# VHH binders against Transforming growth factor-beta receptor-associated protein 1 homolog (tgfbrap1): the designs that were tried, part 24

Target 1, 275 residues: Transforming growth factor-beta receptor-associated protein 1 homolog (tgfbrap1), of Danio rerio (Zebrafish) (Brachydanio rerio) (a4ig72r23to297)
Amino acid sequence: RINIECIECCGQHLYLGTNDCFIHHFLLEEHTTAKGKLAFNAQKLLHKYLGLKKPVVELKAASALERLIVLCDSAITVVDMVTLEPVPTGGAKLKGVTAFCINENPVTGDAFCVEMAVVLARRRAVQICTVHEDRVQMLKEVTTPEQPCALSLDGYNICLALSTQYMILNYSTGASQDLFPYDCEERKPIVKRIGREEFLLAAPGGLGMFANAEGISQRAPVSWSENVIAAAVCFPYVVALDEGFVTVHSMLDQQLKQTLSFRDGQLLQDFEGKV
Short names: E, the ipSAE of ESMFold2; O, the ipSAE of OpenDDE; V2, 0.75 times the mean of E and O plus 0.25 times the DockQ between their complexes.

## First folded at step 13 (VHH)

Design r01 (from g22 with S58Y S100T E103R; framework vhh_vobarilizumab_d1; at its last look DockQ between E and O 0.06; V2 from the best seeds 0.00; counts 0 for: pae E 12.6 > 2, placed apart)
Fold by OpenDDE, look of step 13:
Structure r01 (fold): chain B 275 residues (1-275), chain A 119 residues (1-119)
Amino acid sequence: as target 1 above (275 residues)
Amino acid sequence: EVQLVESGGGLVQPGGSLRLSCAASGFTFSDYWMAWYRQAPGKGRELVADISSGGSTYYADSVKGRFTISRDNAKNTLYLQMNSLRPEDTAVYYCAADFTWGRSLYDYWGQGTLVTVSS
């Protein structure tokens, strides 16, 4: 059985990572139905086997470089967005990676690279790296209290999900702020950058909590399912995925706006204001 | 023993230039992020610029286009070229080194060097 493990969207391009170590590339075509609803057709362009016989865990587009950053078999691979062929990483060995995230608010003004943070397996550390057209460069390694389970990056700020606690770490200053506790055994951590210096986090009690770079909640939390497994943001709404349904919440008044039956949902992603 | 020793500070007229140096010892310089901080009288310490172990640089908005941070790993030295200096740049400038977090803002700090911009 082929399962989709991860998805990434870049413009009209859709990329799927599957459990059998393939990346599938689709071109999305929008059309309006007779009823005036927006619908999408997907044309398959290409699929590539990565050769590792492991699930593709995560895909992220580095669109400016026309690259996909791929997490598979605890390793980061960079591939071309068109050919899906691996591209050089300049000798960098990006092994022992359990998670990574892209900096949507890069600190460098270099338009020819993408900044990312990577979690290292069996290490209490996160590495800050830059992905270039032909290389990956490690900029800094920072120690964490424990190996993070999830992370997001904004500027110098890393939002981390530890085993029992969320935290913000500024990798420039070294300053850190503990946020609120959570139990990773009870639920999958959610750490999502929703804007500049703002993160959405899955909190106990079925709450989606917000935190800025200073660790302050400027927005009231949204109440969602305790079983939320994924979240996306389409301003001004937060979309939460559960096993049985999708809920839409307003970040402005924290009201539940819509509940959609959606059985066996596993993935949720936001892209350019779309979910 | 870890040491960061700043030099190059002094009195300069507005529009002038200074080059600060920070000599590092006692640790593997090339592995560390380096930074310049400054503290003006009555103000808090603020980041001026930093440079990654790989050479990527960041500048505070207030100094962009005027200051240049660089490093010579062979010499274990951090530099700050300061051009077009302004009175508001007057401060004690500190060199800092950082590899990890958890102790303080940065792992190591220099004693600072005074830069005074005055007519």
Scores: ipSAE 0.024, ipTM 0.329, lowest interface PAE 7.2, mean pLDDT 91
Fold by ESMFold2, look of step 13:
Structure r01 (fold): chain B 275 residues (1-275), chain A 119 residues (1-119)
Amino acid sequence: as target 1 above (275 residues)
Amino acid sequence: EVQLVESGGGLVQPGGSLRLSCAASGFTFSDYWMAWYRQAPGKGRELVADISSGGSTYYADSVKGRFTISRDNAKNTLYLQMNSLRPEDTAVYYCAADFTWGRSLYDYWGQGTLVTVSS
């Protein structure tokens, strides 16, 4: 009935977007159990109805500005990261958006805006833009081989999920690197920035693979499941959405550290030794 | 039909000046934000400057202090004054109108006008 559609994290904060247009905000507290093992508590902080009867498709934290960027109803909305109240921005002028990401390693010198990459419907391109309080500046259009299904950005490097493969494109040099195949009709792609020039991608077999501009990383993959539909990265952790569960994996040892279930607007903890 | 027609491009020496014009028709010009973009050979299209319906301006870092965007709403015309031109400014320059809220951006672009800056 009520499904989680997307997930984002920022530090210890976890945000879940739902098909009924809510954002649910939790604080994840790391602790050591009596057995000496790492675990996480989830504390509900608040939730907010965004006022539409549409799924929250994607969430991205712009932590430097204390903002959460929301894709809903093919449009960008900006909310305060703490209160989840709407914040006036030029981003409301971006319509027909099918995917977006934030450049956490921006190439512009403007500290008073959000640098974004946006995919518009029916375009074989990525729009590089900045979003200000009163306007959107469309800085550059980057041609792509096909309309991207998903993307992430670091500096000039765009990691793209195309219909049947992932690739990375440097739009300053024009260099490109094909990564590996997947099928967007079989599963939703996942493309997330994890650091400077490094990305995490959903791969067949329930794996999260790491890649950069030189190809697939030798870093060991994250072992998810075939049912993972969304992920967010807060190094050294990756949080993933798996059929109504939120899982926490460490990228240091690629091991599952916690499973939390979403029920009635709350995250229920899976305490070791209680199940 | 929306039309945007650029003019004023040409060949100029480094340090020289050009003024570009964009004649607009087929829409209420005064209601829309207008912009100049450029595309150098082998590169993507990039924002140079824009101007709001009320006259507020924004410039890319690469052109700040050298270029001036302006508009004449009575004549439905957008301008770009380009001073202290450099070889790096060589590109096709495009006029664009901001058609948001129910339309995709970049549906209405001019044909472009070539600016070449060389010795």
Scores: ipSAE 0.000, ipTM 0.284, lowest interface PAE 12.6, mean pLDDT 82
ESMFold2 (binder alone), look of step 13: mean pLDDT 84; pTM 0.847

Design r02 (from g22 with S30D D31Y E103K L105T; framework vhh_vobarilizumab_d1; at its last look DockQ between E and O 0.02; V2 from the best seeds 0.00; counts 0 for: pae E 15.6 > 2, placed apart)
Fold by OpenDDE, look of step 13:
Structure r02 (fold): chain B 275 residues (1-275), chain A 119 residues (1-119)
Amino acid sequence: as target 1 above (275 residues)
Amino acid sequence: EVQLVESGGGLVQPGGSLRLSCAASGFTFDYYWMAWYRQAPGKGRELVADISSGGSTSYADSVKGRFTISRDNAKNTLYLQMNSLRPEDTAVYYCAADFSWGKSTYDYWGQGTLVTVSS
């Protein structure tokens, strides 16, 4: 059975990574139904086998470069967004990767690159890299207390999910701040950048907690399912996915606004203010 | 040529406020991290505040809650709003631009503007 493992959306382009090592590219067409509801048609444009017989774990668009960053078989591959063909990485070793994230608040002035953080397997380290149209460059490696399970990046700030807690690490100064406890064996960590200097984290007890770059919760947590597996943000709402439901929470008053039945949901992602 | 020109410094009484400006030219301002540093007499230069290209800010502990760094990309200008000034804030304040990612130091500096807090 073919399963979707990851999704990425860039404008009207939808990319799906599957368990059989394919990337599928769809063009989304938005239309309004007769009842005034927004609906989408998806036209398949291309699918490409990556040749590894491994699940595509993560896709991220580097739209300015017309590239997709692909995590598959513990390796990062960069592909063209149109042809889905691999592009050169300039000899960079992109193996031994378990997770990565894009810096949506870049620190460099290079408009022709994308900054990302990469978690290395079997290492207590994160690499900060730049992705260019024809190469990937490692800029800095920072040591972490443990191999992170998940991460998000904002400017110089890396929010990390470790095995037993979250932390913020500034990769410029090396300063770090421990956040609240977390057990990665109990649930999948959620580390999401929701804005400048703000992260959403899955906390124990069915809480979505917020933390800024200083490790301070300036926003009250939302109460969601203890079984939340994914979260998305569409300001001012947080959308949470569990096994049977999608819930919508307000970040303004922390109220549950809506519950939608959604069985066997696996993925939730926000794209340009849409979920 | 990269140019950073600070202004707005001067003499102010304790508890007063001052707004520094840094006019940037010679580069794409909105792409780069900017920072304010200061150097007090007889002391080393220290980071006061920085701001990312996207607008994320960081402050030294000594100025948190009192100073605000901001930027106007349309004007290529960096600002430092300084409130509740203290004598220990007396220093030459420098604007800096970071062109080299991953370094602990900024690459370009202005000439500085003197801020004197005294009764």
Scores: ipSAE 0.005, ipTM 0.238, lowest interface PAE 12.4, mean pLDDT 90
Fold by ESMFold2, look of step 13:
Structure r02 (fold): chain B 275 residues (1-275), chain A 119 residues (1-119)
Amino acid sequence: as target 1 above (275 residues)
Amino acid sequence: EVQLVESGGGLVQPGGSLRLSCAASGFTFDYYWMAWYRQAPGKGRELVADISSGGSTSYADSVKGRFTISRDNAKNTLYLQMNSLRPEDTAVYYCAADFSWGKSTYDYWGQGTLVTVSS
């Protein structure tokens, strides 16, 4: 049947990509319960069929441009964040893509493009590029020890999920830091930028751990479950996909704040404070 | 118009060397991945080596340690240095350009240059 494949958030907006090629768009509204605790409800805004019978593999918000970047059928496409209508990019198509991310802390000051990192099939490298209205400009190829399974980017720092471990590579200096083992064949890795030079990583034991280029864990881990398959960060919250549920944790106290169930294209409040 | 023109093929004895060149025109060469393929008589085309825009290389197992792919972005030229040639290396060698990044078939192909390794 219909399964959620990926999750992305931007501000109060939540996007879910499904295996039958839909994007579902919700607005999460924070409110205070009668007992003074924070809770969330979800309002469905719209959904959009992308025109293929293929899973939506990954979604990334390019919030500065009000765009949503979509990986489906090994290709990158762009839609408007509000309407989910396709946005013409003009010219080159990005095909053969297995993973991508955007650089929310770009290394250039060009406000008229999106900086991206792309992983192609059969390559032990990351392609750093900029996407303009009429073209894609390749800036640099960064060699990696293995073909990455997942990645995230902040400035010159690339956080990589390799087949058996995570690492951070600075492609300006060439410095690298091995982080910790994680078997990508056993579980889908999670690598998400949370801020300047800091990343959230899926770890054994159902944990979300925080790391930087020095390997320092400055924040207490998020207690997920072993069944979490995707996450997105919208500070101070992390949202995660757990067996058809969307969970919301606060990074300020690492507490679960809300669980929402996905049913028939809707997100329903399941339990207040219970999972 | 995109053009890829191979040269440097010929007849060589086993254990010999050849250097293939591919002159590229009609596109911004240094943005794109390039490859060498070969096709032996009665067989399909197979990937020999490829090289990214940034110089990262990959090789078929059958040629590792004997062949070296390289590129000169200033001259828009792709090279294949073939050492320790064997009769099984006999094939038409093709230069290919990958405009679609990671596509299993490359978008543009040269006319090919014949390499014959025999006594």
Scores: ipSAE 0.000, ipTM 0.163, lowest interface PAE 15.6, mean pLDDT 82
ESMFold2 (binder alone), look of step 13: mean pLDDT 82; pTM 0.818

Design r03 (from h03 with D100E E103R S104T; framework vhh_nb_b201; also named t02; at its last look DockQ between E and O 0.13; V2 from the best seeds 0.00; counts 0 for: pae E 11.8 > 2, placed apart)
Fold by ESMFold2, look of step 13:
Structure r03 (fold): chain B 275 residues (1-275), chain A 119 residues (1-119)
Amino acid sequence: as target 1 above (275 residues)
Amino acid sequence: QVQLQESGGGLVQAGGSLRLSCAASGFTFSDYWMGWYRQAPGKEREFVADISSGGSTYYADSVKGRFTISRDNAKNTVYLQMNSLKPEDTAVYYCAADFEWGRTLYDYWGQGTQVTVSS
């Protein structure tokens, strides 16, 4: 029995992390049906066992560097995006991590590193750091009201999932904006950057809501299900993980474009989605 | 040589209060995180509270609002004020120090002090 734990996408590439420590890599190919509707097929490219008896908790693409950043066994590691082989990071070791994200709109001027935000176990803070070839460098600790459950980052804006609410915090100015409540006992939070200062959040009722530093966006919600546990964004699409299914929605019109079933390491077309 | 010495445990009636202390030596106390953990009879050791080098505090949900962690860097001592005690708080309480970024909080522990809450 294998469960998909996390999902990440980059361009047309889709990566699934599993509870038995595999990364599965697919290519999503867009096509037009006879009725003129967009649909997607998934082509399996490869899979890789990461060598542990632990779930792959989170994956994030650093596409400009052709790397995937992997959270497994409370530690951050790096693999090549194409081959999924481990990439040496020198002495860069980062342990005790419960959540992380990459700043795709970095604030540092150092083009030779990856900016990350990490949450360390039992800390009411976010650690802003850079990963270099030979080290991890701490830039700043940003105090938060609670230990975040999930987070995403754009520039100086950190979108946080706390235990009972979402919020956005700008760590340059100190400005903050409460967004909306949720119940972490009823729903696993999802927080994903979709563009400049805009984030996609899991909301009660199986919805994906959009927000920014000014509050809830007027963009219509994405209709997921109560069972969605993870999402990834590759504009204009959002892909969501729902109990062995992957759904693809367009953020432009919030319409479901495809449902794919995960069976025996393969993604198969499915015309039955969730709302 | 790191040493952590707990004190202040004892028997208390439900609804009562106790203050635990942990005296520390063998490291630069003001630069490191300190924490309290407990182990109830027949259960695994669990997190109770942490305090950062900068004074930020963190609590397990089961004690939030009832327990307060604090530190006195001049005395190299961390405290746990426990109010509104319940029989479920009965445990051996351990002091711990976190000397390294990103490590778990289990490598340096005190010997523990017993807290017993009677109903």
Scores: ipSAE 0.000, ipTM 0.214, lowest interface PAE 12.0, mean pLDDT 82
Fold by OpenDDE, look of step 16:
Structure r03 (fold): chain B 275 residues (1-275), chain A 119 residues (1-119)
Amino acid sequence: as target 1 above (275 residues)
Amino acid sequence: QVQLQESGGGLVQAGGSLRLSCAASGFTFSDYWMGWYRQAPGKEREFVADISSGGSTYYADSVKGRFTISRDNAKNTVYLQMNSLKPEDTAVYYCAADFEWGRTLYDYWGQGTQVTVSS
């Protein structure tokens, strides 16, 4: 059976990574129903076999470059967003990766590259890299207490989920701050950038907690399901997915705004201000 | 303690085939990417093929369709099946092991095995 492992959206484009090592590209068309409701049609444009032996586990758009960054079989592949063909990476061996994230607040002034952080397999380290049109370049490596399970990047700040604790690390200074503990055996870690120098984290007790670059929570936590498996941000709202529901929470007053029945949900992603 | 030992090299006529083997020891073989490189006299060492721990394969354009890399984790061995050999394939072939991000050089190298393709 074909399973969707990951999703990425860029504008009206939806990309799906599947367990059989395919990327599917859809064009989403919005239309209004006769009842005045917004609906979407998905037109399949292309699907491409990556030629590897493992599922596509992560997709991220480097829209400025018209590229998709693909994680599959512990390797990064960069593909064209239209043709889904692999593009050159400058000869770099982009292997030994377990996770990566894009810097939405890059520190370089180069408009022709995308910054990303990558978690190295079997290492206590994260590398900061730049993705260019024809190459990937490592900028800096920083040591972590253990191999991170998840990460998000904003400017110089890396928010990390370790096995039992969240932390924030400045890769420029090397300064780090422990945030709060969590149990990765109880729940999947959630590390989500919500804005400049601010992250959303899944905390114990069914809380979505916020942390800034200094490790301080300036926003009160939102109360969501203890079984939240994914979260998305559409400012000023946080959307949480659990096994049976999607809930919408306000970041401003921490109130639950909506509850939608959604069974067997597995993935949640931001889509141009929508989810 | 780490050892990569290549074998299977030799003299072969153009159009012929060889199968190289690399026996690995001293590290957790299944965790590593394994690769083959080659170096001809007076030339730089060049990438030939590599295989991930998960079995994904990558080839240089010059050998694509002719060479096949494979691995047997139970035997701690990586193979390079070379078909339709050309004189240009003449080189010392090196086995390599690595698993780290962004490296141009592998962590471990074998001593190499000579492959000579006669016209």
Scores: ipSAE 0.419, ipTM 0.738, lowest interface PAE 1.5, mean pLDDT 92
ESMFold2 (binder alone), look of step 13: mean pLDDT 85; pTM 0.873
OpenDDE, look of step 13: ipSAE 0.400; ipTM 0.738
ESMFold2, look of step 16: ipSAE 0.000; ipTM 0.192
ESMFold2 (binder alone), look of step 16: mean pLDDT 86; pTM 0.874

## First folded at step 15 (VHH)

Design s01 (from m05 with A33Y Y50G S58E E60A; framework vhh_vobarilizumab_d1; at its last look DockQ between E and O 0.04; V2 from the best seeds 0.00; counts 0 for: pae O 12.6 > 2, placed apart)
Fold by OpenDDE, look of step 15:
Structure s01 (fold): chain B 275 residues (1-275), chain A 119 residues (1-119)
Amino acid sequence: as target 1 above (275 residues)
Amino acid sequence: EVQLVESGGGLVQPGGSLRLSCAASGFTFSDYYMAWYRQAPGKGRELVAGISSGGSTEYADSVKGRFTISRDNAKNTLYLQMNSLRPEDTAVYYCAADLGSDSWYYDYWGQGTLVTVSS
């Protein structure tokens, strides 16, 4: 059975990573139904086998470079967004990777590179890297208390999910702030950047909690399912996915606005303000 | 066995001075970038000062002009001279060692020494 493991959308371009080591590229076309509802058609453009017989775990677009950053078989590969062919990384060895994220608030003024953070297997560290058209460069390695399970990056701030604790780490100053505990054995951690120096986290007790770079919550938490596995943000709403439902919560009044049946959902992501 | 042992912490009045020491053993001290970090109650751990193997120093803005980091490679000891201490300097101070001067990956950490600045 072919399963979708990850999804990335850039404009009208949709990319799917599958468990059988393929990337599928679709062109999305918007149309209005007879009832006046917005609908999408997906035209398949290309699929590419990566040759590793392993699941494509994560896809992220470096749109400015027309590149996709791919995590597969514990390795990061950079491919062209059109041809899906691997592109040079300048000899950088990007193996032993368990997770990565893109900095949507880059600290460098270079418009022709993308910043990312990389988690290394069996290492208490995160690497900050830049992806260029023809190379990947490591800028800094930052020590963590343990190997992170999940991460998000904003500016100099890395939000980390450890085995039992969330934290924020500034890789410029080395400063760190513990946030609140969670149990990774009970639930999947959620670390999502929702804006400049602001993160959404899955907290105990079925709470979506917010934290800024200082570890302070400027927004009241939303109450969602204890079984939330994914979250997306479309301001002013937080969208949560559990095994059976998608729920929409207002960040303004913390109220549940909508519940939608959605069985066997595995992925939820926002793209350019859309979920 | 690698060890970093901090000492010199204690209670001091505002405007006072303290000198912290970190005794290193079990590794080639002279090859390492050394740093002092601190963690105040209810706050995160932050860099206070760093010194490269070559002797180059860096400081947090909050301690510039007041604190001085130094090292004695012959004694395998790192120092932090703290002058003009303020209540906001109250924290546990940690010694850290990194073989790579350009990385925030520290190979070793001490257990910390408490500095309390209070009238």
Scores: ipSAE 0.000, ipTM 0.264, lowest interface PAE 12.6, mean pLDDT 91
Fold by ESMFold2, look of step 15:
Structure s01 (fold): chain B 275 residues (1-275), chain A 119 residues (1-119)
Amino acid sequence: as target 1 above (275 residues)
Amino acid sequence: EVQLVESGGGLVQPGGSLRLSCAASGFTFSDYYMAWYRQAPGKGRELVAGISSGGSTEYADSVKGRFTISRDNAKNTLYLQMNSLRPEDTAVYYCAADLGSDSWYYDYWGQGTLVTVSS
């Protein structure tokens, strides 16, 4: 009955948000098995109830500030990335938030705030803003063809999941590029930044496809499943949530390196023979 | 009821100057962060300058060194001194306030004042 709703990673740290309003924090350790194959072990560090009695919808690490940004009950909260204790944020003033991301390639020179892109309910737009401990400042409202279902951001490039397709907009130049179709009623979109102007997108057929402003990348896709609902990127790894399991793929060879199951607040390696 | 009323816009030559004013009422002006935004033809609104209750300022890169934001808390008035104006500064300029309950300056701006920079 406890469902994992979202996943985020930063360095060796893995964060899971649940439908009963917990964040579970793990250390993900890379190992070489006796057979010489790469594998991963997850060590539980702690967990924290956020007190909202609502699902944790999204988590995003702002590693430069040692913060974990949380979307829950259509509102933004922030916790310390290590202790999971609450941190004051101007982002709490943002209400009716349906999706957000942070700009890990910021366009401002202020190292003491988080640049975010935010989608508000019933708006056909993305709000580009800076979030401080005591305030939020809107920098620009960017009109979109429809209210985005999901988004990610790199510099001036916004990768959008619309209802039936993915696209990229550059909000400095106004340039746009359609990417490929999907159907949000059949599958939950995934849009994650992997580097400068490059994004990882959930595609039909259970694939994680890579794209940029010029189209679909030649980079080999990640082979997920039709049931994947969330992903996070910490190069060289992609972690994904698939039918209550966490999978770890390497972006270097696109191979599955580990499957972990979540039970009783722990991540355990499933026995499927000689893993 | 929060009310923000901009004035001081107009037609000016490149290299000229204008001073915008924003009269504020319906809240304790001195307690809040205030900002100027602008909307150029065909573009979305963007931040020009902001000023905290304590007087700390910030500026968009495009206006640094040319524009100065200031406030007079005794008169509940926000100002924007615009010097060395360029054609790309042509826009409708809006006064905005961050009142703590809403996160976006869109819900708390005035009607705007048009600035046109043209020969």
Scores: ipSAE 0.165, ipTM 0.613, lowest interface PAE 5.6, mean pLDDT 85
ESMFold2 (binder alone), look of step 15: mean pLDDT 82; pTM 0.822

